# Designs tried in a protein design chat: VHH binders against q86b00r158to499. Part 31

Target 1, 342 residues: q86b00r158to499
Amino acid sequence: PRNSLQRAIDRLKNKFGISLKGSFEEEFYLIKKGDNNNSSVASLLNSIEKLDHGTFANYHSLDCYGDILEKITNALEEQGLPIEQLLSESGSGQFEITIDYTDIMEACDRHIIVRQTINSIASYNGYIATFIPKPFDGLVGSGCHAHLSLWDTNDSNLTPDANGECGLSLVNQFFIGGLLKHSKSLTALFNTTPNSYKRLKPFYWSGCNVSWGLDNKESFIRIPSSPFSATDGCSNFEIKTIDHTSNPYLAMAGIIHAGFDGIENSIAPPPPTSLFDQSVLNNQLIPSNFEDAIQSLKENHYLCENIGNDISNAFIHVKLAENKILKELSDDDQILKLLELF
Below, E stands for the ipSAE of ESMFold2; O stands for the ipSAE of OpenDDE; V2 stands for 0.75 times the mean of E and O plus 0.25 times the DockQ between their complexes.

## First folded at step 16 (VHH; framework vhh_rezetamig_d1)

Design w01 (at its last look DockQ between E and O 0.71; V2 from the best seeds 0.00; counts 0 for: pae E 2.6 > 2)
Fold by ESMFold2, look of step 16:
Formats: structure tokens, C-alpha cells, sequence
Structure w01 (fold): chain B 342 residues (1-342), chain A 128 residues (1-128)
């Protein structure tokens, strides 16, 4: 898969003189281990709820988790991973770590290291860290949103254009057009378990609308604004749906080939949307389950051939078999099994 | 500052090929942010998008013209060109080269480009 990404990187650079940079927003839950060894989903929820009740966690969420978060950030910085941001997210016990953006191959390598480090530090300190897309009904899900930008060979950011739609250069708009054209197929690469699709629902800010727009948390592609967007344009774009079940190298290879198609064929995205203008009449959704997503990928000969037919065939067969086994488990048993992986 | 200048014959006979060149100065046609395009305005009518090209050579044409249009790029001369074959009197227009910035969909599902820079234009008359 890493070689597939390298071929995608080379293809974009050789044809168009464009490279991709990015980073991931790593969302996860921290759950303090209880005396029952956290062997059920109910006990995991009790651990989160008990911490909130027994302390001022909602008033001092970073203070209640301060020691474990400090150990995590110190370990990441010791490994040379420059942390840009650490946030307490919407869900109780949920956090987000973002590493500084870099060349996309290294960003994918860093993504792996970040997850490994968080898991290791949590385990040694009496916590469970989980990256499961939707571990708890009623609580917010966890994704790993990708922030991406296009760069030339002279290390100049090609993404912004203050006079372009949503503050983007035309080449980036066509890249996004390619992403939206292939979004249903890309979902199979981004969201590879039945649990993933419990997160991917309208109005969950998961990005399941096949659309794009400024600060639109419901869109597959969100364009973050900044105080400088009016004068400088928008410096990056965000793919909202990616979660930790993805292989980052395959997901990113798919992204690059989809964007390549957009640039090569001048594929314009639809007009951008906002949270307040979203209409069910004009919006399409990404697939609501893995079987439909993988069927879209199967039919996408362009993506499969460019990623590599052998790699794509192996991915499809392994993930279909894995998903079938997971769907035979109860919801709770599925979560407990996924906890071993994510 | 960025400047675009059209050049080429102002008179073309019916059935022949209209050929124009756009010279870009104050900027690079190889800038990966931008596409480069041609538009025209027939007498008494609005602007009509013809097509555009990326520095790699990839093109996109107005479907109504695509069988007659060739746009090409010469990055070493910082130029791009238009050839429109089999012209008729209906092809008489002021032709502009331009740098597109964005797009607008029409009711037929095709898009038209919005441009941030264009040349002064050159009148091309198709006449015997």
C-alpha cells in the first residue's frame, strides 16, 4: 500500500508538477480502566460517566485528564512529532491531536506513529485509548479528518486564491471536483467497518453529503476559513469522512488519483453549499453501508487500476470477509472486538 | 502585472482555420494554479466560452465547438494558442484569451468559466 501511495505521488508530480501536503486530526476516547477490566461496553460507558460524576470533568476536562494528555504529548514530541493542536472534543472523554502538516507520505507515516503512541502511553498509565469510529451510541464519533493542500516543486502553496470560489485556486477546485466524482468509491477506502457507518449520518457533522463549501461541517469536503482568507485565500481543504479503520496509504492513494482525474479532465465540482443552504433535492449522500461503498469501488476501474488491481482486489476481498464476520456479532461484541484493533 | 495579448490574422476565409496566439507576460503559463482559456463575443451577442488548457497540455472544450477546436500550449514561449477549423460567418467575433478563475454551470449542465484576466481582444472576420 505504501508503494501504491508513492506511485500516486509520483504520478501527480510528474504530470502536473504538483505535490500534496497534509495532516490528520486524530480523534479518540480515553477511558480509565476499572476494576472489572473493562470487559463490556456498559463498563466502558460507566468509566466515562463515573469520571464525569466524581470530578469537575466538564468544568476541568483537561485537568482531569491532564496527566495522561501531558504524557501523550511529551511522548509525541520526543519522537519529533510537532503537535499543532490538542483539544477536548464534543464527547465526554474525547480528545483531538493534530500534528503539523508535512509531505503526504510522511503525514501518513506520522498518522501510524501517533495512534501507536497514544495506545501505548494510555495502556501503561491505566487507560484505554480507542479510535473506533462510533464506540458509544449517543456520544460523538471519532474520525481522522485529513487537511490537505497542493504545492508546486518550489514549495509554494497552490491551494489559495482569494478571488476563487471558496478562496481556492481553480486547480484545487478541479482537484475537489475529482474527489467528489469519486467520493462513493473513496468511502470504501476511508470507512472499512460496519461501525464506521454508524458515524456517517446526516446532521452528525461527519461529512456524508457529496458536496463542498466554506466551513460546512456536513460536506465531504470542508474548506476551513481563517482571518486571512479574505486577503490570502484558503490555505487547505478538509476531507471529513476518513476514520481510523482506513489504511492511510490506500486512502491517500485514492485521494490523489481522484484529484488527478479532476485536474486532468477539468472536472468542476458542483456549486459550493453551506450548512444553511443544504437541500435534500440537490445533495447526494455517500453510501450508508460498507457493502454499497465497496460495490462502488469495484465498479470504479479507474481507481482500482491506478491503485493497483492486485492491491484493490485483495483489499476488496479481505474487507468484505471481515465485514461479514463483524456483522454477525452483537453490537457490543463488535465494539469489544474492534477495541483490540482501534 | 499579468498581461495577455492576442495575435493572429484578422481575416479568415470560410472553410479555413482560424489561428490565434496568446502571449502571457508578467506571469508564468506553467504556474500550476492556473488554466488558460479562449472566449469570444460575436457581434451583438454575449461572451461565449471556447475552451481552456492546463500547462500539461490537457484541454476542455465547449461541447458545441469541440469537434473544430484545438487549444495548445508552448510553455517555453509562455504562449498558448487557438485553432478553430472549418469556419463560417457565424465564427466572426472578437476573440479574447483569458485566465479562468472559477466556473458557472448553465441550464444544460455544461459550465462557463469566469476570468480574472483577459486580453484586449482581436476581431476576427470570416469573409470571402
Amino acid sequence: as target 1 above (342 residues)
Amino acid sequence: QLQLQESGPGLVKPSETLSLTCTVSGGSISDSRYYWGWIRQPPGKGLEWIGHIYHSGNTYYNPSLENRVTISVDTSKNQFSLKLSSVTAADTAVYYCARPRTYYYDSSGYYTLGFDYRGQGTLVTVSS
Scores: ipSAE 0.516, ipTM 0.828, lowest interface PAE 2.6, mean pLDDT 86
Fold by OpenDDE, look of step 16:
Structure w01 (fold): chain B 342 residues (1-342), chain A 128 residues (1-128)
Amino acid sequence: as target 1 above (342 residues)
Amino acid sequence: QLQLQESGPGLVKPSETLSLTCTVSGGSISDSRYYWGWIRQPPGKGLEWIGHIYHSGNTYYNPSLENRVTISVDTSKNQFSLKLSSVTAADTAVYYCARPRTYYYDSSGYYTLGFDYRGQGTLVTVSS
């Protein structure tokens, strides 16, 4: 998988002189281990310290988990991972950590290390860290949103353009056009379990709409606005649908090749959607289940070929088999199984 | 300030090749942020995007013209060019070189490529 990404990186660079940089927002839950270790999903849910439901970036949550979060932070910093942000997301034991952006390969490497580190520190300190997309039906899901940007050979960010739509350069718009064109297939790479699609629901800021726009959390691609957008443009775009079940290397390889297609063929994205635009409700949605997503990928010869036919075929077969097994399980047993994996 | 200037013959015979050059000043065509393109406006008609080129040489052509259009770039001269083969009277128009920036809906409701800079335009008449 890593080699596939490298090929994608090289392809983009060699053809257009463009490179991709990025970072992941790592969302996860921390569950303090009690006397009822892993006995049931309900037990785990009850073990979550609920400080303030529905409040994002709650400082009280940070205080309650201060010790474990500090240990996590220290461990990451000791490994040379520059933390950009650590936030409490929902006030229910959910947190988000973001490492500074870097070259996309390194970003993927960091993604893996961050997750492993968090899991290790949590376990050592009597917690369970879970990166499951939708571990609990009544709680907000967890993704790993990818913030991406295009760069030239002079290490200049090509993404921003104050004169471009949504503050993006035309080349980046074409890149996004490619991503949207391949969004169904990419979903199979981004979301590889049935549980993933419990998270991917409309009106939950999961990015289910095949669209893009400024600060539109319902769009497949969100463009974070900047106070300087009027003069400088927007510095990056965000893919919201990615979760931790994805292989980051394959996911990014897919993104690069899809974006490559956009640039190569000048695929314009549709008009951007606004957070306040009710017409978003009528937009095409990404696949609502893995079977539809993987079928789209199977039929996407462009992506499969460029990612690599062998690795694509292997991915498709393995994930189909895994999903079949997972779907045979009860909802709770599925979560318990996923806890072993993620 | 960025300036674009078209140059080339204003008269072309039917079946011949229309050839225009755009000279860019006040900015580099090698800037990876931008594309460079050609637009035309026939008499009494709206603007039509012909195509554009990236500094790497990658091109996009309007499907209606793709078989007859060639756009090239010369980074050393900070120029890019248009060739339109097998011209007919229908190709009579004011031709503009432009720097595209985004897509928009035009007055006719078509989603088309917009520009932030363009030349003054040059009339090319196809006549025997």
Scores: ipSAE 0.860, ipTM 0.944, lowest interface PAE 0.5, mean pLDDT 92
ESMFold2 (binder alone), look of step 16: mean pLDDT 81; pTM 0.818

Design w02 (at its last look DockQ between E and O 0.68; V2 from the best seeds 0.00; counts 0 for: pae E 3.0 > 2)
Fold by ESMFold2, look of step 16:
Structure w02 (fold): chain B 342 residues (1-342), chain A 128 residues (1-128)
Amino acid sequence: as target 1 above (342 residues)
Amino acid sequence: QLQLQESGPGLVKPSETLSLTCTVSGGSISDSRYYWGWIRQPPGKGLEWIGHIYHSGNTYYNPSLENRVTISVDTSKNQFSLKLSSVTAADTAVYYCARPRTYYYDSSGTYTLGFDYRGQGTLVTVSS
């Protein structure tokens, strides 16, 4: 729960004077409700195709989605959730909304409100909004990429160092070292359904490589650059694998404890990698299925103890049971079931 | 401009404790972005990292030295220090204080140290 995240926040702050801030890139599909009530996966895909009129967003495409997107953005702004960015993917009916970063507890609270608001506004206006990680085999998956940064007690950003590796301070490099050490266990907290692993494939820019690097979309930890990175350093780092099946409080608690391990034990990350170094991509990957990810978490006594043994044990048992139920369903029935949840 | 300056005795007798202080100017050792460390260079050999410290007091030491080394900070004086106990002639070296920039494990599993600032160094000789 939320209490586990608070303990993680307090632990990092009390020992090192460091706090975590972040935001999520919320990716989702909008599906127009049809006369058939969109009762099959094929009908859902057909409804997306009817709404999408082009390869890239253009003036006509904005008219097709403009009304519902305006209602969504107005509702978010009215709730005090300032939208940093709204993007559409060409030809797909997929959208991305990003809210301004803030303290990580509030960011997690905002994440839940954003998803609830999008679902509610879509439903009232004749749409289905879906956050399923891979709802359609032929279309791009949906994640909720986390952008994170470390801050001191004076509210100064500790993440950038223009002279540091990838523009990052050494303390942030050790935090990343901890994240990479625990990446396989963290995957169980980030990606909690069989469907999640249909999105997580090498060479799909999903972040499956246990590596880090500047602008490397295949790495578990991506370091976004800006025009000022050479002068000012890089202000944040990104975890691309997280999807909407995660409990954001548990996901962030795991991240903080993993990063804490890195700082406490000065765990050096490996040298950073580029997008084109395929030998690294072939040798160190996160788990390819939930069973292997959850086994890694079960064996990770450090994370389980710090999150809370009762909480982690309950999570493991509940998610294994849920995964067994989902795997008994056909692929289409899994999607329809997940649509009720996400 | 950040500067690091080592100070301490240049001659230490065997079995005694080597004690050095690094004074930092042009920057703060309590800056949460940075670590502060010690390295040494024995005669005719390459650089060897000794350890580092964070402003919280958290330390990490070279495993080959960890049972003899203590690094500490004094934020009020903007200084950090090294104590190396039970020295022998093998501890004769030029000692540098430094601000680490990058650590990584090489293919053999050895920590490799990179730094952006280093002191001028002070020779410490262990002899009777």
Scores: ipSAE 0.444, ipTM 0.792, lowest interface PAE 3.0, mean pLDDT 86
Fold by OpenDDE, look of step 16:
Structure w02 (fold): chain B 342 residues (1-342), chain A 128 residues (1-128)
Amino acid sequence: as target 1 above (342 residues)
Amino acid sequence: QLQLQESGPGLVKPSETLSLTCTVSGGSISDSRYYWGWIRQPPGKGLEWIGHIYHSGNTYYNPSLENRVTISVDTSKNQFSLKLSSVTAADTAVYYCARPRTYYYDSSGTYTLGFDYRGQGTLVTVSS
């Protein structure tokens, strides 16, 4: 998988002189292990310290988990991972860590290290860290949103253009056009379990709409606005739908090849959407289940070929088999199984 | 300030090749942020995007003209060019070189590529 990403990186660079940089927002829950040996999902849910379900970035939540979060932060910093942000996401034991952006390969490497570190520190300190997309039906899901940007050979960010739509350069718009064109197939790379699609619901800020737009959390691609957007443009775009079940290398390889297609063929994205335009929302959606997503990927010869036919075929077969097994389980048993994996 | 200037013959015979050059000043065509394109406006008609080119040489052509259009770039001269082969009277128009910006819906409802900078335009008449 890592080699596939490298080929994608090289392809983009060699043809256009463009490189991709990025970072992941790592969302996860911390669950304090109780004295109860009951490992049921209900038991785990009850073990979550719930402070305020309606408050994002809750200071009190951070305070309650201060010791474990400090240990996590220290461990990451000791490994040379620069933390850009650590925040409480929902106030229910959910947190988000973002590492500074870097070259996309390194970003993927960091993504893996971050999860491993968090899991290790949590376990050692009597917590369970879970990166499951939708571990609890009544609580907000967890993703790993990818913030991406295009760069030239002079290490200049190509993403921003004050004169471009949504503050983006035309080359980046074409990149996005490619991503949207391949969005159904990419979903199979981004979301690889049935549980993933419990998270991917319209009107839950999961990015289910095949669209893009400024600060539109319902769009497959969100463009974070900047206070300086009027003069400088927007510095990056965000893919909302990626979760931790994805292989980051394959996911990014897919993104690069899809974006490559956009640039190569000048694929214009549709007009950007706004959250205020309700008529556009829920019009065109990404696949609502893994079977539809993986079928789209299977039929996408362009992506499969460029990612690599062997690795693509292997991925498709393995994930189909895994999903079959998972679907035979109850919802709770699926969660318990996923806890073993993530 | 960025300036674009078209140059080339204003008269072309039927079946011949229309050839125009755009000279860019006040900015580099090698800037990876931008594309460079050609637009035309026939008499009494709207603007038609012909095609555009990236500094790497990658091109896009309007499907309606794809078989007849060639756009090239010369980074050393800070120029890019248009060739339109097998011209007919229908190709009579004011031709503009432009720097594309974003897509928009024009007055006819067509999703088309817009520009932030454009040349003054040059009339090319196809006549015997």
Scores: ipSAE 0.876, ipTM 0.954, lowest interface PAE 0.5, mean pLDDT 92
ESMFold2 (binder alone), look of step 16: mean pLDDT 80; pTM 0.800

Design w03 (at its last look DockQ between E and O 0.01; V2 from the best seeds 0.00; counts 0 for: pae E 18.4 > 2, placed apart)
Fold by OpenDDE, look of step 16:
Structure w03 (fold): chain B 342 residues (1-342), chain A 128 residues (1-128)
Amino acid sequence: as target 1 above (342 residues)
Amino acid sequence: QLQLQESGPGLVKPSETLSLTCTVSGGSISDSRYYWGWIRQPPGKGLEWIGHIYHSGNTYYNPSLENRVTISVDTSKNQFSLKLSSVTAADTAVYYCARPRTYTYDSSGYYTLGFDYRGQGTLVTVSS
């Protein structure tokens, strides 16, 4: 998978002189292990301590999770991972860690290290960290939103253009056009379990709409607005739908090849959508289940070929088999199984 | 300030090749943020996007003209060019070189690029 991403990176660079940089927003729940040996989903849910919403930039805070968060932060920093932000997402034991953006390969490497570190520290300290997309039906799901940007060989950000649509340069618009064109197939790479699609629901800010727009959390691609957008443009775009069940290397390989298609063929995205335009919302959606997503990928010869036919076929077969097994389980048993995997 | 200037013959005979050059000043054609394109406006008609080119040499052509259009770039001269072969009276128009920044869609479902800069335009008449 890593080699596939490297080939994608090289392809983009060699053809257009463009490179991709990025970072992941790592959303996860921390659950303190109780004295009860009951490992049911209900038990886990009951073990979640609710906190006030806030940014935990000061990891020395003496809140309920202060000690464990400090240990996590220290462990990440010791590994040379620059933390941009640590915050509580939902106030119910859900947190988000963002590492500074870097080259896309390194960003993927960091993504893996961050999860491993958090899991390890949590386990060692009597917590369970879960990166499951929708671990609890009544609570907000967890994703790993990817913030991406295009760069030239001079290490200049190509994404922003104050005169471009949504503050983006035309080359980035074409890149996004490619992503939207391949959005159904990409979904199979981004969301690889049945549980993923419990998170991916319209009007839950999960990015289910095949669209893009400024600060539109319902769009597959969100463009974070900047206070300086009027003069400088927007510095990055965000893919909302990615969750931790994805192989980051394959996901990014898919993104790069899809974006490559956009640039190569000047695929303009549809007009941008806004949260204020409700008529456009829920018009065109990403696949609502894995079977539809994986079918789209199977039929997408362009992505499969460029990612690599062998690895694509292997991915498709393995994930189909895994999903079949997972679907035979009850919802709770699926969660318990996923806890073993992630 | 960025300036674009079209140059080339104002008269072309039917079946011949229309050839124009755009000279860019006040900015580099090698800027990776931008594309460079050609637009035309026939008498009494709207603007039609002909095509554009990236500094890497990658091109896009309007499907209506794809088989007859060639756009090239010369980074050393900070220029890009248009060739339109097999011209007819229908190709009579004011031709503009432009730097696109966005896009719009026409009634036929094809998109045209919006521009922040364009040349003054040059009339090219196809006549015997």
Scores: ipSAE 0.785, ipTM 0.917, lowest interface PAE 0.6, mean pLDDT 91
Fold by ESMFold2, look of step 16:
Structure w03 (fold): chain B 342 residues (1-342), chain A 128 residues (1-128)
Amino acid sequence: as target 1 above (342 residues)
Amino acid sequence: QLQLQESGPGLVKPSETLSLTCTVSGGSISDSRYYWGWIRQPPGKGLEWIGHIYHSGNTYYNPSLENRVTISVDTSKNQFSLKLSSVTAADTAVYYCARPRTYTYDSSGYYTLGFDYRGQGTLVTVSS
């Protein structure tokens, strides 16, 4: 699938002189290993709650996890991965690490290394790091939101236009139009397990509305604003639904081919939506389960052919079989099984 | 490792200009991904955003201070600065330089969600 991404990158560059840059927001939970090796979902949740129930944990949650987080960040920096951001939420055991943006192939390579490093350091130090999209029903899910931008052959950012809709250039709007056109098929590439769809709910900040908009956390495509947006435009856009069950090379190849379609065919996106208006309106949604998402991909001959028919057919057959096995398990047993993988 | 350090006079007379410099080490002010900003904390009050600058020279200021504040950048020294004119006792505060992490806007105007790096702060007292 890395070769499939390289072909997508080359296709976009050769036809339009455009390259893609990006980064991922890596969200994950840290869970202390217990006497029973955390053999049930209830024991995993209890391990999070036990760490966060101290009085000083409410004011100093980073101190409770500080040693493991420092070891993780040091390991990433020693591998030459410049950490842009580390965030935590008190009382949840969830963290986010973001690496500086770069050319999209390297960003995908970094994504893999970040996950491997976090898992390895956590395991060595008595923790379980999990990237499962929705490990705990009562807690926030984990995604790996992609921040993306389009660049020309002179390494100038093509994404911003202060006079464009949502601060975006026309070419970036067409790219987004393509992404929205293909959003249901892309969901199969982004969200590849039944558990993924427990995260993808309206009003969960997961981005399951087939829409786009400035600072709209419910939209498939979010346009982050800044103080400079009024004068300089918006420098990037965000795809919120991607989770760690995806193969980043395949997901990004799909994104590029979908955006290519948008630019090549001048596909205008629908009018942007605002977060406040969406709180009262149900918009068209991405598929609510993997079977519907994969059916959309199966019928999307454009994406399948451009990604590679052999790769797409293998992906479809393997993931349908894996999903069938996972759906035979209880929700808790699915989590325990997925813990071996993510 | 990125570090921010404030420098400048700790005492300023009323009606004069407060002037502070922030020296950035371990990183570049010209990094196109970031803004560089000033915040302050008056005694017994919360943090107040003063303004920020992009490496191109574009500035954004708190509307309450807009007519008195100037933020500038010197890329050759990897520094940015704050000038606040016509100061009064109300401008006494601990001043911090910072790299803002994120920004958002709502019906109340400009708002920051936090900072990934902040200096140690420097107290500036406005008094005779």
Scores: ipSAE 0.000, ipTM 0.120, lowest interface PAE 18.4, mean pLDDT 81
ESMFold2 (binder alone), look of step 16: mean pLDDT 81; pTM 0.827

Design w04 (at its last look DockQ between E and O 0.84; V2 from the best seeds 0.00; counts 0 for: pae E 3.0 > 2)
Fold by ESMFold2, look of step 16:
Structure w04 (fold): chain B 342 residues (1-342), chain A 128 residues (1-128)
Amino acid sequence: as target 1 above (342 residues)
Amino acid sequence: QLQLQESGPGLVKPSETLSLTCTVSGGSISDSRYYWSWIRQPPGKGLEWIGHIYHSGNTYYNPSLENRVTISVDTSKNQFSLKLSSVTAADTAVYYCARPRTYYYDSSGTYTLGFDYRGQGTLVTVSS
């Protein structure tokens, strides 16, 4: 898988002189362990409610969890991974940690380390850290949104153009065109469990619309603005659907090959949309379940061949088998099973 | 600051190849942010997109013209070129080179390029 990503990186660089950089927004819940009150989904929810009456950007949540968050932060910094951002995300007991962006291979390696560190520190200190995409029906889901940008061989950012659509250069617009063309197949790589699709709902700001736009939280591709966007352009773009069930190396390999197709074939994205232009008439969605997503990937010979047919076939076979087993469980039992994995 | 200048013969015989060169000054054709395009305006008609090229040599052409069009780039001379083969009187037009900013599709399937710089244009007449 890591070799598959390296081949994708080399392909984009060799043909076009372009490299990808990025970072992940790591969203997770912290649940305080009790003697036996973590044996059901209801008890897990109660543990969050007793420790945190939190909401989006809630300072109460940060005060209640200050010690464990400090330990996590220190452990990441000691491993050379200084935190760029730490937030109490929308949801009771939910947090977001972001590490500085870097070359995409290193960003994927860092993603693995961040998850391992958070899980280990939480466990040692009497917490369960969970990255399950939708552990609680009434609370916000957890993703790992990717922020990406294109760079040339002189380490100059190619993504911004203040005069371009949504503040993006034309080459980045074509990259996005490729991503949108392949979005349904990419969903199989990004969201690999039945639970993933409980998070991926329209109007949940999960990015289910096959569209792009400036600050559009409902779009598959969101273009973040800054106070300098009108003068300097937009420095990166965001894929919101990716969650922690994905293998980051396969996810990014798919992204690179999809974007490569866009650049190589000059695939223009459709006109951008805003949050207020979300019309049902023009609304195309990513697959609403894993079976449809994986079928789209199976039929996408371009992505499968470029990722590697053996790797793609193994992924498809394993994930279909895993999904069948998980779907035999009740929703609550599925959550408890996933808690062992994520 | 950035200037685009078309050059080439203004008269081409039917069935021959129209050949134009665009010289870029005040900027680099190798700038990875940008594409370089040819457009034309036949008498009494609007602008028609011909195609574009990236500095790597990668091209994309108007499907109605693609079997007769070649666009090439010479980064050492900071130039890109158009060849249109088998011309007829219908190819008489003012030809412009341009730097596109974005790529528009309308609901009718008609392509419109927004561009930030365009040359002054050169009239090419196809006539015996």
Scores: ipSAE 0.451, ipTM 0.800, lowest interface PAE 3.0, mean pLDDT 86
Fold by OpenDDE, look of step 16:
Structure w04 (fold): chain B 342 residues (1-342), chain A 128 residues (1-128)
Amino acid sequence: as target 1 above (342 residues)
Amino acid sequence: QLQLQESGPGLVKPSETLSLTCTVSGGSISDSRYYWSWIRQPPGKGLEWIGHIYHSGNTYYNPSLENRVTISVDTSKNQFSLKLSSVTAADTAVYYCARPRTYYYDSSGTYTLGFDYRGQGTLVTVSS
């Protein structure tokens, strides 16, 4: 998988002189292990300290988890991972860590290390960290949103253009056009379990709409606005649908090849959408289940070939088999199984 | 300030090749953020997109003109050019070079430019 990403990186660089940089927003839950030997999902849910379900970035939540979060932060910093932001997301034991952006390969490497570190520190300190997309039906899901940007050989960010649509340069718009064109197939790379699609629901800020736009959390591609957008443009774009079940290398390889297609063939995205335009929010959606997503990927010869036919085929077969097994399980048993993995 | 200027013959005979050059000033054609486009407006008709080029040489053409169009770039001169072969009276138009900020498809599926910087245009008449 890592080699596939490298090939994608090289392809983009060699043809257009463009490179991709990025970072992941790592969302996860921390669950304090109780004295109860009951490992049921209900038990785990009850173990989550519920402070304020309605407040994002809740200071009280951070305070309650201060010790464990400090240990996590220290461990990451000791490993040379520069933390850009640590936030409490829902006030119910959900947190988000973002590492500074870097070259996309390194970003993927960091993604893996961050997750492993968090899991290790949590376990050592009597917590369970889970990166499952939708661990609990009544709680907000967890993704790993990718913030991406295009760069030239002079190490200049190509993404921003104050005069461009949504503050993006035309080359980046074409890149996004490619991503949107391949959005169904990419979903199979981004979301690889049935549970993933419990998270991916319209009107839950999961990015289910095949669209792009400024601060549109319902769009597959969100463009974070900046106070300086009028003068400098927007520095990056965000893919919201990615969760931790993805292989980051394959996901990014897919993104690069899809974006490459956009640039190479000048695939303009549709007009940007706004959250205020409710008429378009349900017009075109990403696949609502893994079977549809993986079928799209299977039929996408362009992506499969460029990612690598062997690795693509292996991925498709393995994930189909895994999903079959998972679907035979009860909802709770699925979660318990996924807890072993994520 | 970015400026674009079209140059070339204003008269071309049928079956010959129309050739135009766009000279860019006040900005670099090698800016990797942008594309450089040719468009035209026939008398009494709307704007028609012809094609564009990236500074790397990558081109994309209107499918209706693809077999006759060649766009090239000369980064050393900060210029890009249009060649349209086998011209007919239908190719009579005001030709513009442009640096668009965005592309989009209209309701008819036509590739159109968003806000852009353009030259003043040059009339090219195809006549015997």
Scores: ipSAE 0.879, ipTM 0.955, lowest interface PAE 0.5, mean pLDDT 91
ESMFold2 (binder alone), look of step 16: mean pLDDT 78; pTM 0.775

